# Ledger of designs, part 6: VH-VL binders against Putative dimethylsulfoniopropionate lyase DddL (dddL)

Target 1, 232 residues: Putative dimethylsulfoniopropionate lyase DddL (dddL), of Cereibacter sphaeroides (q3j6l0)
Amino acid sequence: MHSLSERVEQLRLNDCPDWLYLLHEFDALYRQGSDGGSRPIRTHRKRVRDSLALIVEANPAVNDRPPEVKPVTAHLGRALDLGERGAVQGMSRALARVAGRLTWEYGYEKVPKALARKYAYCEILGPRGPICAERLILGFVLFAPSTTYPQHSHKDIEESYISVAGAWSENDAAVHAPGSLILNRPGLEHRITTGDLSPCLLAYAWTGSEERLNQPGMKLSSPRKARIEKGI

## First folded at step 1 (VH-VL)

Design D09 (framework fv_dalutrafusp)
Fold by ESMFold2-Fast, scan of step 1:
Structure D09 (fold): chain C 232 residues (1-232), chain A 119 residues (1-119), chain B 107 residues (1-107)
Amino acid sequence: as target 1 above (232 residues)
Amino acid sequence: EVQLVQSGAEVKKPGESLKISCKASGYSFTSYYINWVRQMPGKGLEWMGRIYPGDSDTNYAGKFKDQVTISADKSISTAYLQWSSLKASDTAMYYCARLGYEDYYFDYWGQGTLVTVSS
Amino acid sequence: DIQMTQSPSSLSASVGDRVTITCRASQDIYNYLNWYQQKPGKAPKLLIYAASNLETGVPSRFSGSGSGTDFTFTISSLQPEDIATYYCQQYYSTPLTFGQGTKVEIK
């Protein structure tokens, strides 16, 4: 329960055209290539679009958080310039309109110093984002050039990355082009590496239960890192 | 290819302990939740709880918290549902079911284990 | 906990009839609703996921619709093999919850 005066003072999505346009570009991004991909990818795309459409229709609360920067955000301007020339230019332009309002942060309790200088993420829609939602998270991850994002996983959360700008690979398997979707299934570890000439900007979507999205159990795989360093 | 095979029917008296099993095959056991669902005679389906075998994380419906224990043995791809002390009201068919990561629905079910508790 | 209420609890219809079952959630669950079929003595089988999507191998006479709190499951032309109990189930939040079931019989 809350008071009526608090309710009328609350900004909602329809009052915030720049946020609404950004969500429209997320819809477009997850609609792209809807005829292609495996069933899990197609089902994930549809789940994101359907959830987003209902959230937008509900005109949720908007609570802009204080802007926050991390060292990697010095690369954001370059990433947006690259994205403007690519296959997902609409998303890049929409993000540029709200760039000064973003709250960049780390998802882990402790982050290695090298990594802390080379990555950050921001939540756009979700429990902690400016646009309030409980069981869909939409946001961005930004990487500096030559970044290795170590092995990580999360439970009961299905995650997708769509490249907005820059070159990257997952588990060294392939280089992903702008607009391509990579689906990370819950509980499976993965590692991201970025190219050495440009930053990499990824749009991400997390789907899962309200319980899981409010408290994702994310962790870095320190034992595996130690074994890799020793060559065992 | 994917199969969940449950242990056989059980007939017990009130106060006895019981542990029933659900053996998985045809997929990576540690990568999917196993759920337990109860169906009392002539009644509907009730979700009891689940386990993620990869790290033994469990979640229970409040009604079943402290009534049962859910566990798993990764070495033999088997999940378990256990009672320390059975009641007549525990008489039911018990299903195990895999929660699909793709769509978060129950995509594969065990055949069920009938548990009868009578005095 | 999210409560799921189905209507009717049971129905009898003739072969070829259109059968409609409704499911109501106690709060907004968007499209996070599945429909299952359970035949006597068998485990449940998924028919519809995410409110309106037909599972592979399921006959096209089955369909689902709705969003938010009100959902509908339809069998466009009832066949003898459709005698079963049908359950809706939300997966918006834990605990996962089912409707009480709708028993469908041929008259």
Scores: ipSAE 0.005, ipTM 0.432, lowest interface PAE 15.6, mean pLDDT 82

Design D10 (framework fv_dalutrafusp)
Fold by ESMFold2-Fast, scan of step 1:
Structure D10 (fold): chain C 232 residues (1-232), chain A 119 residues (1-119), chain B 107 residues (1-107)
Amino acid sequence: as target 1 above (232 residues)
Amino acid sequence: EVQLVQSGAEVKKPGESLKISCKASGYSFTSYWINWVRQMPGKGLEWMGRIYPYDSDTNYAGKFKDQVTISADKSISTAYLQWSSLKASDTAMYYCARHRYSYGYFDYWGQGTLVTVSS
Amino acid sequence: DIQMTQSPSSLSASVGDRVTITCRASQDISDYLNWYQQKPGKAPKLLIYDASNLETGVPSRFSGSGSGTDFTFTISSLQPEDIATYYCQQYDNLPYTFGQGTKVEIK
């Protein structure tokens, strides 16, 4: 036996101008530099923008998540101040408008205590975000100064980071400027190191199947273990 | 249970048109790429191209660009491979196979469609 | 296009033997390489993905290794049902490309 429930009005994206504005700024970040970079980077940028456009046009459901803070979120205000420059200014301002509504979390079942003090992420658009979507995840990662985010990988997920604030390097490569995009291929290990004086705020996008984005299979590896597993 | 079921064998003359199909079941059709792979008699496997059914985005291998058209009808979970004008050199077994959005490994394959083109 | 070259093109071995097939990419493909088994008259079957991961339901006698340009596929103890042609395939870049295949026969 089933009884019918009275239909409850659903809050949607067009009812939430601060969330919609934030998504407009994600689109702007992924349109910048579209004539440059490698073919995989240009293809990824287009994939994110096309997916985002379809999601916005569909006016998806918006479901509030309880706000949640982590130790690293004490750095958010300073990161947003640093982001008040040039190409990322719009994103920084849009994020500031929703800062009190963010659900900061750890994507791993277990994190080292030192790392737990220095990092957190929040999903904005996705299966678990406030803005409901199944085929695209958009969010932010925040790091304290002098953070080493260990080697990690995501199966069947193509991931990009765009710098909003702070200095950082991936796999000990060159320091990345605000607005630059770094593309991480599915399954490949990568490591993030942040500079000593400022927090680092990264916008991220994940593309993948609905199945994988619902259960991303995030995995942290030690440098030694990662080298052994990859045969490096 | 995931299945890709392909249309039956075809015997055609050069210059004729042909459209073969690959019907998916048991999973979200729009969440996986559908690939077409050719195998000429006694030869190896050759990737022709792929389609993402959600938005009909396509990629073709260079030698098959302008030779074939790949399409999909998401309302019936079916992908297609089409020739406007067949050549004798199109004689081959044609397989469809799926892969996850970003990973290029083919975990499920159709049984194959044999296409014979002769005068 | 990335060219994939397999060695040997064919081999004959006895039941219980260790069989090794090599695949070489014309450029660095990291670990974006898969191995397939194709029995006569049948569609290919995925055995190994991402160079070294065993697909679900595939016997543990099959294994893969390698990174960059050089990859190895091994059958630790050849069984009669393993008679097939084996293909490597890269997915580092489009177009996806297969090796020419290695035909494995029992003596």
Scores: ipSAE 0.006, ipTM 0.441, lowest interface PAE 14.8, mean pLDDT 82

Design D11 (framework fv_dalutrafusp)
Fold by ESMFold2-Fast, scan of step 1:
Structure D11 (fold): chain C 232 residues (1-232), chain A 119 residues (1-119), chain B 107 residues (1-107)
Amino acid sequence: as target 1 above (232 residues)
Amino acid sequence: EVQLVQSGAEVKKPGESLKISCKASGYSFTDYWINWVRQMPGKGLEWMGRIYPGDSYTNYAGKFKDQVTISADKSISTAYLQWSSLKASDTAMYYCARSPYYDYVFDYWGQGTLVTVSS
Amino acid sequence: DIQMTQSPSSLSASVGDRVTITCRASQDISNYLNWYQQKPGKAPKLLIYDASNLETGVPSRFSGSGSGTDFTFTISSLQPEDIATYYCQQSYSLPWTFGQGTKVEIK
């Protein structure tokens, strides 16, 4: 919470060109490609773009948080290098400019040690991000090679992932290439597995109510609960 | 052709239970929200809640959270709205309405079920 | 909850008239506002979504505009079949909320 005197001295987005540049690249990601007639995916892309445009126009507060690293962030340089040679190089270049300012975290109260070595995420725009917003969350998830991010869910939040670098699959289905968008339904479990040769960097967007985005209530599913939910 | 067909009018006494239905056809039932909307006689529309039949996930408006139960049966493409104990103030027209998953519009509506609760 | 205030509660107009209805949200809802038509004895029907987009099959005389907190719905040339109550609905956050409705009658 900011005091009134702190808010008077608060930096805003227009004062921070590297953050603005990064948001420009998020806009570009959610404008790209024809989704081939999927109304839910087109609607989601439009809601992200429209929310982002309003947030940028409002010139929101910027609170650079203390930088924080996790073991997986040793892979960030490699992921950015891969992204610069790939289909979404603009995003990789924008992210490289702010890499030293990111606060990487887990989002769960307790994380198994094996998983804690292999993933982390950072919020860029949102209630807890450096760029303040209440109705949209934008960020990144970084995975080490050969990572299985277990089943997880959150209620009343619509989530999309767009591949920036590396190969991955969701629920053991299709392998996703850089630039592809995957839309995750509120309340449904999903699991991410990354390829063996390189780290994987995903951009993500969350849409939902202000109340829900401030308190997402994420949890990792136990193997027993996962079996029950699958009807096994 | 997308259709939502609701059960017929009900006349009940206070304290009785009731379950009304909304049967969907012409689309994939598990891929769309079903919403319930109340309209008291001569009044406007009130959203009560919704269900996603694919996983039975529900949301309720606070006013209705402890008054009704929303459920769905995938095997017969039917959504339900249920009261354990009706009150005279539940007298209203009840509509079901479909929403695309991320497109928060009510694009198709049932014809309505009139519920009258009187002693 | 987001409160939707609709004005006027009722109006009477002649065939061919331009009819304007307004809707105000208690907070910024961007462009996430829908308009519905309810004819006497019938279920509501979607006319406009996301403030200004005409639903498929809806006549072009219906239009919507606005963003943020203030929105307008217009019938450019009122027809007899347009006698109905019109409702706005915010699609920004749960719970979904409607305006109180505007009853349109022909004089």
Scores: ipSAE 0.006, ipTM 0.459, lowest interface PAE 13.7, mean pLDDT 82

Design D12 (framework fv_dalutrafusp)
Fold by ESMFold2-Fast, scan of step 1:
Structure D12 (fold): chain C 232 residues (1-232), chain A 119 residues (1-119), chain B 107 residues (1-107)
Amino acid sequence: as target 1 above (232 residues)
Amino acid sequence: EVQLVQSGAEVKKPGESLKISCKASGYSFTSYWINWVRQMPGKGLEWMGRIYPGDSDTNYAGKFKDQVTISADKSISTAYLQWSSLKASDTAMYYCARGGWLEYYFDYWGQGTLVTVSS
Amino acid sequence: DIQMTQSPSSLSASVGDRVTITCRASQGISNYLNWYQQKPGKAPKLLIYDASNLQTGVPSRFSGSGSGTDFTFTISSLQPEDIATYYCQQYRSYPLTFGQGTKVEIK
């Protein structure tokens, strides 16, 4: 009688060159502009890079999730084409290689119909995977042209957005072009508005405790509540 | 395969109503824009407007906003262009076209519907 | 509205000739321009997107260039099957607008 003595091994990051290449481009993205920016922005960039380096070195488990699309993903090809022509072209190429493997989601249990057509996000590295990590979330948010993503906040989570493609503004203030990093501190409301005729693809990073990253606690704000909190 | 099949040619008198169709197949109808493009006899192409079937959101070129209505029926994967009262100046070939994976390119076109309006 | 003007409105050339068509926008549109081919009695077909990218399945003799307000479309070696009207189209701003078309005929 021959018994099976060997087990099917779990896929690890080193077995998945396309995922590893994508993480390399995240590292490059958070290394860009390291000589400039405010102290908090420089500290956040370093925190993301240091966490990522430790995670990659640990060769974490990779659990590809079933691919999922949302209406906004019709814009992904356009966003990747725009990114290919810009300062962050390496990221666009890396993302294109895994585009068919992504699980696009809304993040909220209930999403207004208009917004459901115009946005989605996907987690690349984090507690839900595909690349398993407990203390860092890396992913992408995709917006259709002329999208207003309502005010939202996270408790005890530090969040950054870096534009890969398209132009956008936060709280209707500055216009942010590809390569720009915006740091959103824990508990502060933020609203994203995208430009008229191009989609917007943002890379995002969340840092926080393991407990908080497993339960981010995102909430969409009502118009009244959003207005009150913005005024503070 | 991806196909857009339009309804047949129409001959109408001024003042009559008309609704023409564009039936999509071979892809997720609710995930792509459908555009309508007019071509008057011997003239060039004019973008009229578009619809996103997933939520029936529409955009119109200003000159067409009060002339036509664009709609879609998700249950039968069909988009429509309609007039409440036709004019002789509406005589044209009408094309539907998909905004493909890239919203701003028209990668698949219907064969066209010829509308003739004469008294 | 952004006005798109093509030049020439028509041309006649011999098989094997290089054909160049220009398209001018009334305001800057970056590289947000597509080129379409329409053969007699047929629906248009996408040839070039984003000013210079060749659509899959389109012969390499077709090319595009330019940015801002001035764009060119070139057929490097005209073939009989290239008899058609060619249109540029901008997508920088709504409404989307086409040029008036350039009719290409063979001598």
Scores: ipSAE 0.005, ipTM 0.416, lowest interface PAE 16.5, mean pLDDT 81

Design D13 (framework fv_dalutrafusp)
Fold by ESMFold2-Fast, scan of step 1:
Structure D13 (fold): chain C 232 residues (1-232), chain A 119 residues (1-119), chain B 107 residues (1-107)
Amino acid sequence: as target 1 above (232 residues)
Amino acid sequence: EVQLVQSGAEVKKPGESLKISCKASGYSFTSYWINWVRQMPGKGLEWMGRIYPGDSDTNYAGKFKDQVTISADKSISTAYLQWSSLKASDTAMYYCARQDYGDYWFDPWGQGTLVTVSS
Amino acid sequence: DIQMTQSPSSLSASVGDRVTITCRASQDISNYLNWYQQKPGKAPKLLIYYASNLETGVPSRFSGSGSGTDFTFTISSLQPEDIATYYCQQYYSYPLTFGQGTKVEIK
């Protein structure tokens, strides 16, 4: 809904240089390695970059939400410090500029207490982010060390994760260092496990229809579902 | 090589049933949507519906929902389009086309199956 | 349903000419528009996705532009192999819908 005041005093992206700078770093992040990788990964990177360019050009509304913290955000300073020394330092610097303005949340109706202390996410661009957009979601997820995060991927939403800081693995496979991209396959349960020595900060991008991105229906995976998807 | 191969041309009478196929190869069949598109002789393209073979979820265009059934068999990487009772107005070229789940463009397309329905 | 209207329905041009086709959506579809090429007797082929992005392997003489309700497809220098019918397609809302097509012929 539109309030009367929004018609006269609405802030736009061009009025908010720190948010614009952060989006510039998202563009840079999704341009790295764009000529490499599989066709799905290259196509996804292009879709994110192209969508972002059109959104930026449109100068969308900006509505900063009240800042919100979760227990895991105690690790944010450490994660940003690690990112500043890594392959994606530009993103880390840009995020540091807006750190105090972020609304960290869980996104699930019910979160186990153990997980609630170990993770949170924040939407930067999207239907629920400070920067308004309906067909692209950009944000961050922060994990404490030694966190296991089970998530269901939706067949109508294409999602990617790029490591900003810290090491992680998906479904017990590989260690993913800063700068690496994982493209989640549709309809599969995904289990993210973080390394023991540091927090992990991931940038994420979701593409999909306006209808689906406004109501993603986030769910935590069950062990049985994960086994079925592995073909066990 | 990613490829969709469709079944051969069909000549049928009104009232007969028909099931045509679209066989996928060169990619993970259960990870992509398969769309069906109709093209009547001398006319443009009409989207009929789609299926996600991984969980058999389907979407239909309203005008086709009660006219056709879309299905898939994961074990042989094949999608199907089926009519219980054909009409003369079903005479058309039918294409299947692959779609990634986050994408809404079609690539590749099958070569097409010509269906002729006449008395 | 979102209606897609193309203009012109057909055109004839000479080799080397600049060809422009337009596509109008009955409502705002942002950038959620694709362009396909269909040569006589063949299946359609994706040329442009998300309004302006050229598919891999497609010659650079093809381009797309526009957003919202008005879109343009351009062939900068028409070649004999470009004889085809061209279709726009929206994917903003179900059902997915195509324009009626524009037939491009060489004179």
Scores: ipSAE 0.000, ipTM 0.473, lowest interface PAE 13.1, mean pLDDT 83

Design D14 (framework fv_dalutrafusp)
Fold by ESMFold2-Fast, scan of step 1:
Structure D14 (fold): chain C 232 residues (1-232), chain A 122 residues (1-122), chain B 107 residues (1-107)
Amino acid sequence: as target 1 above (232 residues)
Amino acid sequence: EVQLVQSGAEVKKPGESLKISCKASGYSFTSYWINWVRQMPGKGLEWMGRIYPGDSRTNYAGKFKDQVTISADKSISTAYLQWSSLKASDTAMYYCARLYYGSGSYEWFDPWGQGTLVTVSS
Amino acid sequence: DIQMTQSPSSLSASVGDRVTITCRASQDISNYLNWYQQKPGKAPKLLIYDASNLETGVPSRFSGSGSGTDFTFTISSLQPEDIATYYCQQYDNLPLTFGQGTKVEIK
């Protein structure tokens, strides 16, 4: 193995306190659990925390990416302001420190024009993030008010969303508020709809094999017709 | 100074109710978990449970879930441990402790309260 | 629940001796282990966090090592003020659990 002295110009995580602080807040976010969390959710939280701790301890390479904005990033300031006064204020403050350094992306080859104006994501830790990691992806997804993010799925990847700011629902079920975690099992389709009063900022984590996280195979599914509520 | 100050020693009879306190100062009370730890006379430390005062979420160790209630009052930066009906087997030293988050995602108990001795005898 | 087992339960050693305490977890806890010192009549005090990191202000004679399921705590040169009970504690999963404690006495 090559020593760090042979790579004197390579930035490492310990050289980047704002990135390290952001990862510290990701750890805190995934350690905070409700007493009623299911065993699969607790197992997922532990897997994220375990992977993150090992990655941080290894002092990984940091490869700054050119900052990039999307139309939805006009909402970022408001989302961070809302998050700073809520249950996950530490995360919002940490993200605000690096806001100008983020590379916002769509993650799909083609994005519907309406959706392109209303969402974007950024990877913080992972194969494509500024902080290099192979077995864990951490990032954020930002939505404008009244956004419907169509059904999508991930093969052999376990995904979670934790609300940082704003309200949202998955598959028209329950409204999720800041601090709540939703776990999506590999291969299952899910759809996200955001509330109409404010933007929504979600932290996300992907766990899976190194091979799968380097080639996630993301795809957008066709919109499903709204179910008719007959029994209620 | 970051510190936790607990209420004084209690002497109770079986069947009586009790609520002991842990008052925090010198830090943001709503930003850290407060944990309760029991130590029976001559025995080791047992984690009972914890509360996050920011939103009142609690976690309990299984053996304590139906025996005690953990609560907190943000307005006075105080956490509580409560029994509805004490038993002689509840005789112990009770500590509160903040769960501190260190650099690199580490966590440990710091500070600890000085302890509240609870004696339950007939 | 993750069971933490310490060995020995008690020991007597002379001033200047090297003292070693072991802690075994019933399942893999990675590096999520702390060591605490409790002196008679006092609340516990952190000595080592995350298996091997020395807390600020703690004497360098204290050290920790290990990962996974097997952990070691060492006092390189026992001093009179080190008379205490020492506890390992895992923070990998709820419920948080402590070892039963190792009582260190001077002979």
Scores: ipSAE 0.000, ipTM 0.445, lowest interface PAE 15.8, mean pLDDT 82

Design D15 (framework fv_dalutrafusp)
Fold by ESMFold2-Fast, scan of step 1:
Structure D15 (fold): chain C 232 residues (1-232), chain A 118 residues (1-118), chain B 107 residues (1-107)
Amino acid sequence: as target 1 above (232 residues)
Amino acid sequence: EVQLVQSGAEVKKPGESLKISCKASGYSFTSYWINWVRQMPGKGLEWMGRIYPGDSDTNYAGKFKDQVTISADKSISTAYLQWSSLKASDTAMYYCARTYDYYGMDVWGQGTLVTVSS
Amino acid sequence: DIQMTQSPSSLSASVGDRVTITCRASQDISNYLNWYQQKPGKAPKLLIYDASNLETGVPSRFSGSGSGTDFTFTISSLQPEDIATYYCQQYYNLPYTFGQGTKVEIK
């Protein structure tokens, strides 16, 4: 309640219908699905939805960032076209409305040359996004065809990916279809590989403490087959 | 079965050093934080700090930052809480508890009673 | 540091009664609140996480609600085994902080 008063007289979410529409589509994605998830997956989905609902209701400050492109963003138009034909067409349409306003970034201090040509991400809601929030990050990752995103991990951050467009696999497992949610447990490494014919667009959500989301401590691991242990 | 088992009760004099342990079993030790919580006799719970065993990263409550050291040994799945010089005011029950990120402390050790008297 | 204040500090109730404990945070913590049960001589046990989610294996008579600064923990029908001290705990910011505890006794 005190943080809301601090943001009076600024541009706010209710003044920005295209951003609000995009957040409604994030809510829809995290409501989608069936009873098949484990407790961690169900808990993560609920955390994202509940946090998002509170953020939207608070009508947070909106500060558009300068638009920025990366080499991979040449693939964005095709990814959006693929998404419109898929199971998550609402999200693809919402993202298309703000495509020219996105700030695409790498997130790591040092990025290998090969990877720098094949991926980028943009934060939509979060400490560094156009829509201000401290306890939730929502955004997108875009990959070129035939991209290997090396093993990476974060402490105190639960991360999920939902496929919007394109084919991909995690840790050399089965190909994930549009609409599927993959949950990455904190501290465990995972590797993403995209298919050969099409770009891949993933929506992501990060939940964690304010301190950790402001300083996520992102790192890339050397390429190798990832191992995910069964937590209990 | 997921368990945290703590070392036995300690009786010490002011000025002595002490290191107590919390041994984890039944889960991936390097994937969870271990928290240390103090409970003085007849009082409530106080969070002291935590460690992530995967990389030994630590956080301390300001009150405890210069009083104790938290460490962990991945090879034996054990976390430690240690004092270089005990005070009578350190008399308390000490608990270890794991967290999965910012989730609640779902598994607790049985506690280690530390008594510091002359 | 975020201060957590519980009310009441103690209460006595009869078996079958509805018991309510409140917890107030000194600043907005959203829904980043846990509730624990501690029986005499035992370690605390997690009952509720994220203000309203029941931990696995915890009886459905326990529930939590609230967001922001004001939170409520309820036992819908008190049982003899529920005699314990109950604590709220915020995990919105480090350091984590606990309420002072509410002692629940059977009359």
Scores: ipSAE 0.007, ipTM 0.505, lowest interface PAE 12.0, mean pLDDT 83

